# Ledger of designs, part 222: VHH binders against p49116

Target 1, 238 residues: p49116
Amino acid sequence: EGPLLSDTHVTFKLTMPSPMPEYLNVHYICESASRLLFLSMHWARSIPAFQALGQDCNTSLVRACWNELFTLGLAQCAQVMSLSTILAAIVNHLQNSIQEDKLSGDRIKQVMEHIWKLQEFCNSMAKLDIDGYEYAYLKAIVLFSPDHPGLTSTSQIEKFQEKAQMELQDYVQKTYSEDTYRLARILVRLPALRLMSSNITEELFFTGLIGNVSIDSIIPYILKMETAEYNGQITGAS
Below, E stands for the ipSAE of ESMFold2; O stands for the ipSAE of OpenDDE; V2 stands for 0.75 times the mean of E and O plus 0.25 times the DockQ between their complexes.

## First folded at step 13 (VHH)

Design m11 (framework vhh_7qbe_3)
Fold by ESMFold2-Fast, scan of step 13:
Parts: C-alpha cells; sequence; structure tokens
Structure m11 (fold): chain B 238 residues (1-238), chain A 119 residues (1-119)
C-alpha cells in the first residue's frame, strides 16, 4: 500500500496576483482567495486515495469540507498572502458599511466574530510553527472526514482518515521526538475549523464573484478542470 | 530558488565572541546553522522555526551560542560567545522549505563563512 501522501503532496505554493494594489479592493481579495481555493482543490484531486473514491464522492467531500481546507490554507499561506493586511482591509470596509447603514449591526457582529475566530486560529497555527508535512496531513484528516451530514458510503473515507492520522503521528514522533506533546497541541486546534461558517467565509473572501455564483456551485467544475486550465487559473495566465 | 549569503566570519582568540549573519531572499522558512571543521563531517549547530518560537541547539554549543532572526530584514544571526579552538570551522546557513525547525535534510545552503579560533 504505500503512504497516503507522497512528497509531491506536501508542496503547497500559492502565487499571488501581481502587482499588489496600493489599497486592497474586493477584486484583489477575491482573486487571491480564488487562487488559494483552486490550489486547495487541485491538491485534493492529486491524492491517489481521493481519486480512488470516484467523482461523485470527491464532489460531496469537497463540498462538505472546502471551508475547512480553505481556512487551513489561509493559515499556511498567511505570510505569502499578507493575510493580516487583507483582514484589516475587510474590517475597514465593514466599519464603513456600519456608518453608511448598508448592513445591520447584528450581521456585522456575526462577521466580526468570524474574523476574530479566523485570526485566533491563524495565530495559534503560527505560534505552533506548523510545518508543510503537518499541514498536508491536517488537510488530509479534514478532507477524509466521514461524519459530514449528507455523505453516504463512509467506510472507505474513514479508513483514509485513520491512515492520515496514523501517518501524522508517525511523522511528528519521528521529526519532533523531544517534543512529547506537540501532536496533542496540533490536534486540539482542528475542532475550531467546524465552528466557522462557510457562508461568512464566502461573504468575506468571494464577494467579487459574479452571476450569483456560489462556491458550492463551482466545486464540481473546478474538480473536473484539466491540468492546463487549472494552471492558468492559479497563475492568472489564461 | 532561495539565495543564502553568510557574513561575519574571521579570526578570533579563544574566549572571544563573534556574530555571524545570513541574509536570505525571504523569511518563510525554518533556518539553521551548520559547521564543518578541519578533518570533520558537517555538523548541526542550531536551528530556529519560521516565527522564532522554537529553537534547537547542539549540545556542544548550548549556553555559548544564541540563534536569532529578524524576519523584517530576512536575516538569521548566530551570536557566538566563549569561543573554543574546537569551534574552528566553516559555518553554513541553511533553510528548510517545509518549515521544519528540526529538519532531517535542509534544501538550501549558503557557501559558508570561515571562523578560526586561535589559542
Amino acid sequence: as target 1 above (238 residues)
Amino acid sequence: QLQLVESGGGLVQAGGSLRLSCTASGNDWAMGWFRQGPGKEREFVASISRSGSYIYYADSVKGRFTISRDNAKNTLYLQMNSLKSEDTAVYYCAADQYGRYKSPNYDYWGKGTRVTVSS
């Protein structure tokens, strides 16, 4: 059987739109987030175990977990993205919307709480200095979650999740042998991902999408995208 | 491709101090110092995680050497105190692209800077 992930599945390199504008706008934020989303979905579809589950199961899994994968990607790529600058721009836009009575106070409170949770998560991961191998296995654990509502035929998914958990444990124990509690510190961060609303993530990062397009509706399209077309999207060279 | 450039090497008397620097083309890597003395294999000296939260030292340098980094300047430092003749070596800066501060194999290496400790 071989390992669930190979070294090719650990590489996760985000290319940002260039040049960065003087002041961040909805278009730049949306393009940056879209590149991360495309990279995350391409990462998932490259895993042999994921491919073996078949197209319908692949679509259902990614629809269920895209927000968790995206959030892990935000944490992993926070430096490359200048995520703190993006979040500050979003907060500034939201505060201007309050002053102009464009959004309700209750809605803004929900969105600000989501931003706070996201910042807490990313700061926790940064403090732990999660490495690329650890991120790859955490993403695999999230991807192969058998317990999402609406999933069927979950036994094979559970097997792959258990394999991801086992390989992460082996990796951490071997690599950071002197840090006895590292694995526990990493794993207790995962439940927070399920407390973050995919609808609010979509509002914050994907507001620039046109034609009433939701992330849920584009997932099947992205997963079927040919490698050349996918490469055009993540580099902006289409 | 990441470029690493070491500086600060030289001749110093036993008991003295020296500060090495390594300039990198970015700051999104775990980094470390290695050295190779005359007639010896390359050995690990110290490493530091991307944020600086985790630091690891070889037993031979604990309490004498301090590793640090300035991410705003993309620079890694090694402060060397209480130098011994055994510290004579070419010192190399290294980076791990996966952010492993305890890396089994570093991806990027500088050309080295020579440190000679006299009697």
Scores: ipSAE 0.710, ipTM 0.873, lowest interface PAE 0.8, mean pLDDT 88

Design m12 (framework vhh_7qbe_3)
Fold by ESMFold2-Fast, scan of step 13:
Structure m12 (fold): chain B 238 residues (1-238), chain A 119 residues (1-119)
Amino acid sequence: as target 1 above (238 residues)
Amino acid sequence: QLQLVESGGGLVQAGGSLRLSCTASGNDYGMGWFRQGPGKEREFVASISRSGSYIYYADSVKGRFTISRDNAKNTLYLQMNSLKSEDTAVYYCAADQYGRYKSPNYDYWGKGTRVTVSS
């Protein structure tokens, strides 16, 4: 029909909770992460191609890829979030849990490996200086992934993913024409997103959710929110 | 709103050097230098990515000018060596909100600093 993404889909502005507490706590981290998650889902919901797939498919896609979208969002918003400071606070909390024998050594190892993978991913994206257009297309590529178990309409999803890949290639080749291998350097970062556990992401960033509700269970409700409800979540005003 | 303020311009002899600075109210931007000489169109000089990993120069300044940035100080620099009379221009600092070091349209512009190269 036209391009998969418009200029409105490139803008991705995270508003952090204010004021930042003197010492980071699970509630501040959870509110910050929730704002990013809601921003990411609102971004996905605004794409006409995504809307065209229908509500059931939309829910299934976001349930399958929210952790990848969230991780890309962490990398893109790392500076505004002071992500390194948040991760340091999480590590400190984790070390205190070891001292109090609250977690097994195997679990601590899994969580620390996840944090190191996340840091490595975000550092690699920062060194590549991925721009806002590139992030938008990378998010579209992971959103329109036809290869998740249980998906239907995989042919149409694959078509949208290929369109995202094609538009990213066209963008990079035109914008950074002197850098022959930039696209390849960017694309080889994507497989790492699937090595990160969504359950560990929930444990690190969403522990402060009331009632310990899983992200999987709230996705359908977030996708159905009216714009005003959604904006309240982004700004924390609701 | 991002604000950009250039400084360091002045009068310099041909073959001399000057360092321009651009102070920004933020650092999460692709940045560039442009110039406009007397009776000329505004032209690209140099650009730099958010972290400084990627740098691009106009052919006319390669080997003579060096772009750099200090994100801790929110400051962009242009070191100009081996200056020629044709480098006489108002130099503008520009920023791209999407982080592009090679931007088709920069979103924010300073008011410029004048460089005059005498022979």
Scores: ipSAE 0.713, ipTM 0.872, lowest interface PAE 0.9, mean pLDDT 88

Design m13 (framework vhh_7qbe_3)
Fold by ESMFold2-Fast, scan of step 13:
Structure m13 (fold): chain B 238 residues (1-238), chain A 119 residues (1-119)
Amino acid sequence: as target 1 above (238 residues)
Amino acid sequence: QLQLVESGGGLVQAGGSLRLSCTASGNDYVMGWFRQGPGKEREFVASISRSGSYIYYADSVKGRFTISRDNAKNTLYLQMNSLKSEDTAVYYCAADQYGRYKSPNYDYWGKGTRVTVSS
């Protein structure tokens, strides 16, 4: 059978929009986030085990986990994106908004709590020195989650998740042999991903890009795109 | 494109010390030192994780060489002590996006700096 992931699946190269504006705006943030989302979907599609599950299962899995994949991508690409600067700009914009009916005190609190959780997650990953191989396996563990409601082929999904866990364990034990508890420290970070609201992620990063449709609604379309179309999106060639 | 520039090479007597530096245009990389001696293949010397928490050495240099980094200055260092004639080589600074600590397949390479150890 061979390994779940090859060296090609470790490669995760985000190309940012150019030129970078003097002051960050909603358009630049949305384009940057869209490129990361497309890269994440293209990454998932390239995994033979994922393709083996079939189109309907692939769509259901990605619909269920896109926010977790996106958040792992934000952590992995935090420096190339200047994520801290993007989040600071969002916070500044949010603090200047006291609009009734749309941005209540409760809503502002929810969004701020989400941003703090995201920053804590990204900082934790950076402090742990998570490498590219570990990110690839963590994304695979998240992708092959058999416990989402409505999934079919759950036994096959679980098998692929277990394979991802086993290969991550083998990698960590060989690469970080002197750090006995590293794997445990990494794995306990994953539950936090499920506590982050996909609705708030859409509001923060995808405002103005998707009118009345959700990310869930466009996922089947994105997964059907040809490689050239993905490349067009991530290079801005459109 | 990541730019890596080595410095600090030169001629030194056996038993002496030398410090190599590598300045980089960025710091979000696992970094390492490799060397290629006369008539030999390029070999691993030392590597260091992004934060500096994980460090690796080739058996031939353990206890004699120390790798370190200063992320505020985007600089990688190799402190070489108790130098031997067999340490004579061109030393290359390298950076890897994904963390291939001991592999010769790093993503980015400097042009190298020459170290000659005389007896």
Scores: ipSAE 0.739, ipTM 0.892, lowest interface PAE 1.2, mean pLDDT 88

Design m14 (framework vhh_7qbe_3; at its last look DockQ between E and O 0.94; V2 from the best seeds 0.81)
Fold by ESMFold2-Fast, scan of step 13:
Structure m14 (fold): chain B 238 residues (1-238), chain A 119 residues (1-119)
Amino acid sequence: as target 1 above (238 residues)
Amino acid sequence: QLQLVESGGGLVQAGGSLRLSCTASGNDYAMGWFRQGPGKEREFVASISRSASYIYYADSVKGRFTISRDNAKNTLYLQMNSLKSEDTAVYYCAADQYGRYKSPNYDYWGKGTRVTVSS
């Protein structure tokens, strides 16, 4: 009934911690990433179709796709985050770790490969100049993925994904009518999100704030937060 | 809270050239140029995406005007060649917060710079 997303679901404004330190540190990176994660979960919770699936299904969906949503958010907010500067700081930290024999060379190579994949994805999205409406629909497509193990209501999830795909198609064909192949160029970027390791994303962006607690374990608690608590996290007010 | 300031307007003879600039307080926006001639509605002139990968022109200016941007300087440009009396207008810089270079509704606007093309 009605469109899957409204104009309120397109607005995605990340507020960065202030002031930015002269030298980026693990605290600033983790705080910035946490704000993006909270903003992403608040975005998902605001969708009526998502709410209609029920709490257990909502938790399972976000646990399965948080890394894809987070990575899309990194691409969308790359300029406001100064993501290139954050990634450079992470690379510098990894170089110092090998110098001090704190991490194996093989582990560092694995993490560097992940950083390269992340940069390649963000660069591809930037070259396509994906707009806010397109990002909202891409996030909806990955959120309503019916193919994750352990999901219930998979037929309803698939219906919502197909609705997201249809609305994205209609939007792109109407808005960018002269660019016949734009939709295809956008959609072929999505498979790359499944190649990104959620464990490595967690280590790069969330170490220091969570300790040994996984993102997977905190998701149910974040999804149960009141709107004021969400707003406090994404603005740093509380 | 994006601030847009246009410059480069002036008086020019028909067949001449003029370059307009728009200085912005940020660069994470799709940008465009609009104009409003005497006794006319505001009309679209040209637009450019955030990374300059995509550019769109109104039919009336195709082949004569070139839009470009320098994101390091937060500056948008409009190079106007082969100017006609019909190009006389106040030219406005605009930005779309969602990054739509084909925006139905731009969010931020400058105050305009006046271009007069003599016959």
Scores: ipSAE 0.765, ipTM 0.897, lowest interface PAE 0.6, mean pLDDT 89
Fold by OpenDDE, look of step 14:
Structure m14 (fold): chain B 238 residues (1-238), chain A 119 residues (1-119)
Amino acid sequence: as target 1 above (238 residues)
Amino acid sequence: QLQLVESGGGLVQAGGSLRLSCTASGNDYAMGWFRQGPGKEREFVASISRSASYIYYADSVKGRFTISRDNAKNTLYLQMNSLKSEDTAVYYCAADQYGRYKSPNYDYWGKGTRVTVSS
């Protein structure tokens, strides 16, 4: 059996909405986030192993891990997205809600902590200088997680995750042979993803665009979206 | 496509110093310096990760050369001290599109800048 990932799975280019507004409004943030989400799911779809699991299982996997994939995407695309600026804008928008007494003190704390976690995670990944190959494998490891409830084909999922891990190990050993502990250092970052709330992520990045519709509910549609349609979204062809 | 433009090369006496610059059209890349002396193969000089957290030098330049970068200016630098005649070469700036500071194959290359060290 061939490798889980190929060079075609390493490229992960996010195209930002144009033009960039003088003030980062909710629409721009949501559009940027949506493009990243679509890119992430498109990436998953491009993996033969993912396709082999079937539509139902694929949907279940993405539903289970979309927040983690999205977060890894944020880290990977932090520069092109100007993520720090986006997060600052989100905080500013949140301040307006706070002033209007729409959120409890506890909720405010939760949201602010979540934003901090996101920024910290992305900063940590930047400091590690995670490369495109490593990101691809990390995303695969997260995608093919067998430990989510309700999954079918768990044995196969586990197998794919193991392959991802092995290929990452081989890659790191080959590319960064002088850094004996790089693999471990990278993998140790993954638990941070599980601490992040998908609900809060959805609220921060997607509420202005999808309203009361959940990311969970739209995932099947995104996964069925044609590549041409996706590309149209990226190019901004209206 | 990323564009790389080297500058700062010239004639310098042995024991002297020179600072090379490489201006890039982007900053989201791991970058490195290579050199090719007369009649020699191109060789690795130094590399630096995007965040500058990881830096590597060839043994021949270790302790004498310093690689650095300014991401705000999209510029890569090579400070060369204690220059030797053996350092005479065309110096090339390179970038890896995947952010590999230990790149097996850099994707983008500058046209090079000539450094001549006289005895």
Scores: ipSAE 0.849, ipTM 0.928, lowest interface PAE 0.5, mean pLDDT 92
Fold by ESMFold2, look of step 14:
Structure m14 (fold): chain B 238 residues (1-238), chain A 119 residues (1-119)
Amino acid sequence: as target 1 above (238 residues)
Amino acid sequence: QLQLVESGGGLVQAGGSLRLSCTASGNDYAMGWFRQGPGKEREFVASISRSASYIYYADSVKGRFTISRDNAKNTLYLQMNSLKSEDTAVYYCAADQYGRYKSPNYDYWGKGTRVTVSS
C-alpha cells in the first residue's frame, strides 16, 4: 500500500549501560547486547507490514532471523558500543581459558572463527559507510526472508522483502546517484549473515542473561511486551 | 546534541591557501562543509563519510579543496588551495546523524568561520 518503512523506522539509538566499568565484564557485555536485542525487536515490531503477518508468523519469522538482525545491529552500533573493545576482551578471556585448559581445541577454533567473521562483517559494513536508511532497509530485507524453514505466509513475506529491496534501490539511486554500484556492493554483504551461529552469538554476548535458555525461546515474550516495558529494557530502566 | 566548532578562517590573498578545522564532540557522523557568500544561499562544498572512504566535492571546488578527517581527534578539515574571490563566504561544518555522506539535509551545524579572499 504505502512505503514499507517510514522515517520513524530509521531511528536506531542504542544507549550504553552506565557507568562503564574500569574493565569490561560479562555483566556489561550482556546488558549492552540485551539492549541491542530489545532495540532490534522493538524496531521489527513497529513495522506495519510485520504487524500484518499475525502473531504466529511474527514469532516464527523473528526466531529465524534474530541473529542476523542482531549482527546488523552490531555493525550499525559498533562505534557507540565500542564493539572492537568488547571483542578484544572476549578474545583475551578465551586465551585465558586455553591456558587454564577450560575449553576444547575444537570449541575454541569454532568461536575464534566466528569472532573473525563477525569482525570482518562489521569492518566491511563500516568501510562501505552504510547509513541509517540503508541499515533500516537491510534489516527489513533480512527480517522478511521467505527462505527460512517452517514459515507460513511465505508469499506475503516475499512480497514484503521485494518491497524492501525496491525501496532500498530507490533510496540509494536518489541519495548516491554518482555511485552506480553502491546497491550491489551493499547487497553482496548480506550472505555473510547466514554464516553467523546463533549459539555462538548467545555464548559471546548473552552468557548470564537467561541462564541456559536460548534467545529464540524468549522471543514470543519479547514480542508481546508493552511499549513502556520494551523501552525500559532498551534503556535498562525497569 | 553534537557540538561543532569551526576555526581557521581569515583573510587571504587570491591564489593563497587556508586550512579550516571543525572540532566535533563525536566522530560517528558523515560530515561536510558548506558555505554562504554575501547575498547568496548556503551551498555545498564537500562531504566525507564516517570512515573517510567516500568523499564528494562541489564542481566549483574540485581539484582545489581537499576534505579530510581525523577520527581519533574528532576533527574535520578543509584544505583550501588556489583560493578565488568567489570563495569568500562563511564556511559551516555540518554533520548528518544517519551517516549519509550525500545527505539532502544535515542535522547539526556549526556557527561558521569567515573566509575572505582579497584580490
Scores: ipSAE 0.695, ipTM 0.875, lowest interface PAE 1.1, mean pLDDT 88
ESMFold2 (binder alone), look of step 14: mean pLDDT 87; pTM 0.889

Design m15 (framework vhh_7qbe_3; at its last look DockQ between E and O 0.77; V2 from the best seeds 0.75)
Fold by ESMFold2, look of step 14:
Structure m15 (fold): chain B 238 residues (1-238), chain A 119 residues (1-119)
Amino acid sequence: as target 1 above (238 residues)
Amino acid sequence: QLQLVESGGGLVQAGGSLRLSCTASGNDYAMGWFRQGPGKEREFVASISRSSSYIYYADSVKGRFTISRDNAKNTLYLQMNSLKSEDTAVYYCAADQYGRYKSPNYDYWGKGTRVTVSS
């Protein structure tokens, strides 16, 4: 009955820590990434279809897809985040660590390949001029993925995903009517998200988290937060 | 939030050319030009996506006007050629916060620059 997403679910405004330091450091990068993560979780939680699946299913879905949502968020917010600058700072820090502390060659290769894949994904999305409505529907398609192991209510999740796909199709055909292949070009970007490692994402962006705890383990608490506390985490208001 | 400042308006003879500029405080927006003639409603002129891959013109200006942008300078341009008296208007720079190059509404507006085409 009604649309899966409304215009209130399209707004996705990331605010960066202020002031921006002269040299980007781990604290600034982690704070910036945390704001994006919390914004992404708040977005998912606000969707009526997501709420209807129940708390256990919500936790399972977000655990399965948080890295994909985060990566879409990085692409959507790449300009306001100055993501290319952040990634360059991370590379410089890694190279200094290699020179001083000697790291495994295989691990270094894995991390650098992941950074390059992330850069290429974000560049491909920018070249396609993916708009905020398209990002909202792509995030919904990723969120309502029935393929993840251990999910309950798989048939209902699949129906919500199909609804997100249909709404994206209708939007693209209306807004980009002169570009017959745009929907296909957008959708073929999604498989790259499944190749992003949540382990490496945590190392790149979340090394400053208290308690040495994985994002996967924190998700149930993030999803249960009160709205006022959520807004504090998104804006960094302490 | 986003600041838009138009410039380059002035008086020009029919058949002449003029180039408008719009300086923005950021470039992560789809942008467009609108105009409002004396006693008329504001109307769409042209729009452009963030990367310039998608461009759209009103029928009345197609072939005569060219929209472009320089994202390194955060500047939007409108090259207006073969100007006609009906092109006389205040020209406004606008931006869509969601990046839609064909937007049903725009969220940020400049104060406008006046273009007068004398007969």
Scores: ipSAE 0.631, ipTM 0.849, lowest interface PAE 1.4, mean pLDDT 88
Fold by ESMFold2-Fast, scan of step 13:
Structure m15 (fold): chain B 238 residues (1-238), chain A 119 residues (1-119)
Amino acid sequence: as target 1 above (238 residues)
Amino acid sequence: QLQLVESGGGLVQAGGSLRLSCTASGNDYAMGWFRQGPGKEREFVASISRSSSYIYYADSVKGRFTISRDNAKNTLYLQMNSLKSEDTAVYYCAADQYGRYKSPNYDYWGKGTRVTVSS
């Protein structure tokens, strides 16, 4: 049967839109986020175990977990994205919206709490210096979550999640053999992903989407995208 | 493609100190120092994770060498104290594309800087 992930599934290279504008705007943020989302979906569809579950299950899994995958991607690609600069620009925009009375105080509070949770998550991952192999397995653990409502083949999904957990354990114990508690420190970060609102993520990063389309509605399209069309969305693909 | 350039090598007397630098074209990497002495295979010296949270030293250099990095300057450092004749080697800067400070195979390498310890 072989391993759940191969070395090809560890490579995760985000190419940012260039040049970066002098002032960050909704369109630049949306384009950057869209590239990360497309990269994350293409990563998932390339896994043989994922393909074996079938189209309906694939769509249901990604619809359930895209926000978790996207957030892990933000943490993994924080440096190349200059994520701290993007989040600072979003915070500045929200503070200006308070001054202009354009948003309710309750909504702004919810959005600010989400940003603080996101910053805390990304900072904790950065301090742990999570490597590319660890990120690949963490993404596989959240992708193969059997506990989302409406899923079929939950037994098979659970077996793939357990395989991802086992392979992560084997990797960490072999690679960081002297650090007995590293695996526990990494895994305890995952529950925070479930507490982040996908609606707020859409508002923060995907407001620039043309036609007021939701991420949920475009997921089936992205998963069926031809390789050439996918490469057109991901600049610099080889 | 990541470029690594070492500097700071030279001739130093036993018991002396020397600081090596490695300038990188990027900083989103785990990095390490390796060395190769005359008639020897390349050996690991020290490594550091991207955020400096994790540092690993070869037993032969523990307590004498200190690895550090300045990510704002894209620069890796190796402070070498209490130098011994056995430390004579060409010192190489290396980077791991996956961020593994305990890498089985580093992906990027500099051309090296020579350190000679006289006695």
Scores: ipSAE 0.792, ipTM 0.913, lowest interface PAE 0.6, mean pLDDT 89
Fold by OpenDDE, look of step 14:
Structure m15 (fold): chain B 238 residues (1-238), chain A 119 residues (1-119)
Amino acid sequence: as target 1 above (238 residues)
Amino acid sequence: QLQLVESGGGLVQAGGSLRLSCTASGNDYAMGWFRQGPGKEREFVASISRSSSYIYYADSVKGRFTISRDNAKNTLYLQMNSLKSEDTAVYYCAADQYGRYKSPNYDYWGKGTRVTVSS
C-alpha cells in the first residue's frame, strides 16, 4: 500500500476573518474557530484512508477526536490566529460572566485552567518548532485512534495509526537525523491533548456562534460539506 | 508568496566583520542562509527555526558566524566575524514554508547580497 499521507495533506492554511475588529468580539472568535474546525475536518476527509472507513466510522472518529484535532490546529495556526490575543479576549469576556455571578468558583477555576493548558500546549509546540509534516502526522495519529469506545473497524483504524506513526518516524529520522530523540519529544506532547475538555473548548470558542448546538451534532454536516461550499463560506465571511 | 530581501553585503578586509540582514514579508517560516562563491556551488551556511530554538551552522562557519532573527521585525540576521577570503560569495536568504529548520529544499529565496573579503 502507498503512504497514508502525501504532500497534499501537509498544507494546512487557515484564512482568518477580515477585517480584524478593533475589539476581538465573540463573533470574530467564533468565526475564527469555526474556520479552523472546518479546515481540520476537511483535512481529515481528504485522507484516502479516512474515506475508506466509511461515513459512519468517519463520523464516529471525528466525534471522538475533534477537540484534539482542533487543539493541534490551534497550535499549528497560533501565529496566523494571534492565539494569545484571542485567548486574552476570551478571558476578558469570561470576566464579564464572572462579574454577573453566572459561574461557580469551581467552574471558573476549571475554565481558567483549561485556557492555561491550551496556551501552554501551544507554547510547547511552538518551542519544539513542529513543522507542517509533523503536524500532519500527529493529526493523523490522533484521528486514527482505536481506543475510543463505540468505534467500528478498529483493526483498520489501528493499522492506519501505525502507518501514521511509522511515516512520522521515517520523516523525523530523515529530516532531523541529528536529533535522535525528536520523535519521542514530539510524541510525548500528545497526552496533553487528552487532558483537555471538549466541553470547555466548545464553550470558549463556539457558544457565541452555534448557541446550544453541540459540535458533536454538527460534525456530520461539516463532513458532508463540499469543499467549494466551505471555500464560499470563507470568502463570504470576510 | 513570501518575499525576501537581503542587505548588508560589501567589501571587507580579512579578519573583519559584517552583518547581513534579510527582510521577509512574513515571519512564520524557518529560515536560512546560503552562499555561492565564484566558481562554486551554492552551499548551506546556517539555519534557524521559527522560534530560534534550533540553530545549525556549516562546519566552515562555526564559531565565526551567528544566525539570529527578530520576528517582530520580520528580519533574519547573519553576523559574520573573522571573515576569510574563502567567505567571499553571494549570500542568499531562504525560507521553508513548512517550518523545517532542516529543510531539504527551501521554497523562497532572496536575490542575494555580495560579500567580498579582501586579503
Scores: ipSAE 0.852, ipTM 0.929, lowest interface PAE 0.5, mean pLDDT 92
ESMFold2 (binder alone), look of step 14: mean pLDDT 83; pTM 0.860

Design m16 (framework vhh_7qbe_3)
Fold by ESMFold2-Fast, scan of step 13:
Structure m16 (fold): chain B 238 residues (1-238), chain A 119 residues (1-119)
Amino acid sequence: as target 1 above (238 residues)
Amino acid sequence: QLQLVESGGGLVQAGGSLRLSCTASGNDYAMGWFRQGPGKEREFVASISRSNSYIYYADSVKGRFTISRDNAKNTLYLQMNSLKSEDTAVYYCAADQYGRYKSPNYDYWGKGTRVTVSS
């Protein structure tokens, strides 16, 4: 009856660590990525439909899809993040690691292939000029994926995904009425997100986490954070 | 807060050309030009998407006006050729924070620059 997403769920504002260092380092990249991850999880937890599924289901959904949400966030915030500059710095570091024999050639190949796929995804989204409403609905489609193993309440999750798809269709048809195939062009981009390795994403963006904890292990804690605590993380005010 | 400052307006003869500029304090926006002629409602002129991939023109200006953007200078341009008396209006630069280049309403607006086309 009521819409899945309200206008408040379209707003997605990433605050970058300031100032940007002259030479990008693991700490700056990790801090930037952590802020995006926190923003993405805070966005998810603000959705009434998501809250209605309950804490255990919420944790399971985000654990299953955080990499897809994070990648959509990278594409949406690519300009704010200067993502091309971050990826260039990572590539430069990897090339230096090859020369210094610090990483295996097979591992470097896997990581470089992941970076290429990420760049292609972000470029495809940029070329389509995906707007904030479209991003919000794409994130909702990804979040409410009923097909991850181990999920409970799969019928309700599927209902919310279908509602997200329907509202995206209605939005695109109304806003971009002259572009008959825009929705199809947008939706065919989504399967690529499932080809991105969460382990490689962790290595590229989250290597600077103290204690080398996995994203999977911190998700329950982030989802339980109060708004004030979350704001402290993204502003660095604490 | 995003600031938009238009410039380049003035008096021009029918059939002439004029280039409007809009300097923005940021460039991660869908942007457009709107105009309001004497005694008329504000109307859409042209828009450009966030990445410059999609450009849309009102039928009345198609083939005569060209919208473009220099992201390095955070500046939006409107090149107006073959100007007609009907093009006389205050021209407004507008930006949409969500990237909706075909938005019915834009979030941020400049104060406008006046264009007068004489016979």
Scores: ipSAE 0.463, ipTM 0.777, lowest interface PAE 2.4, mean pLDDT 87

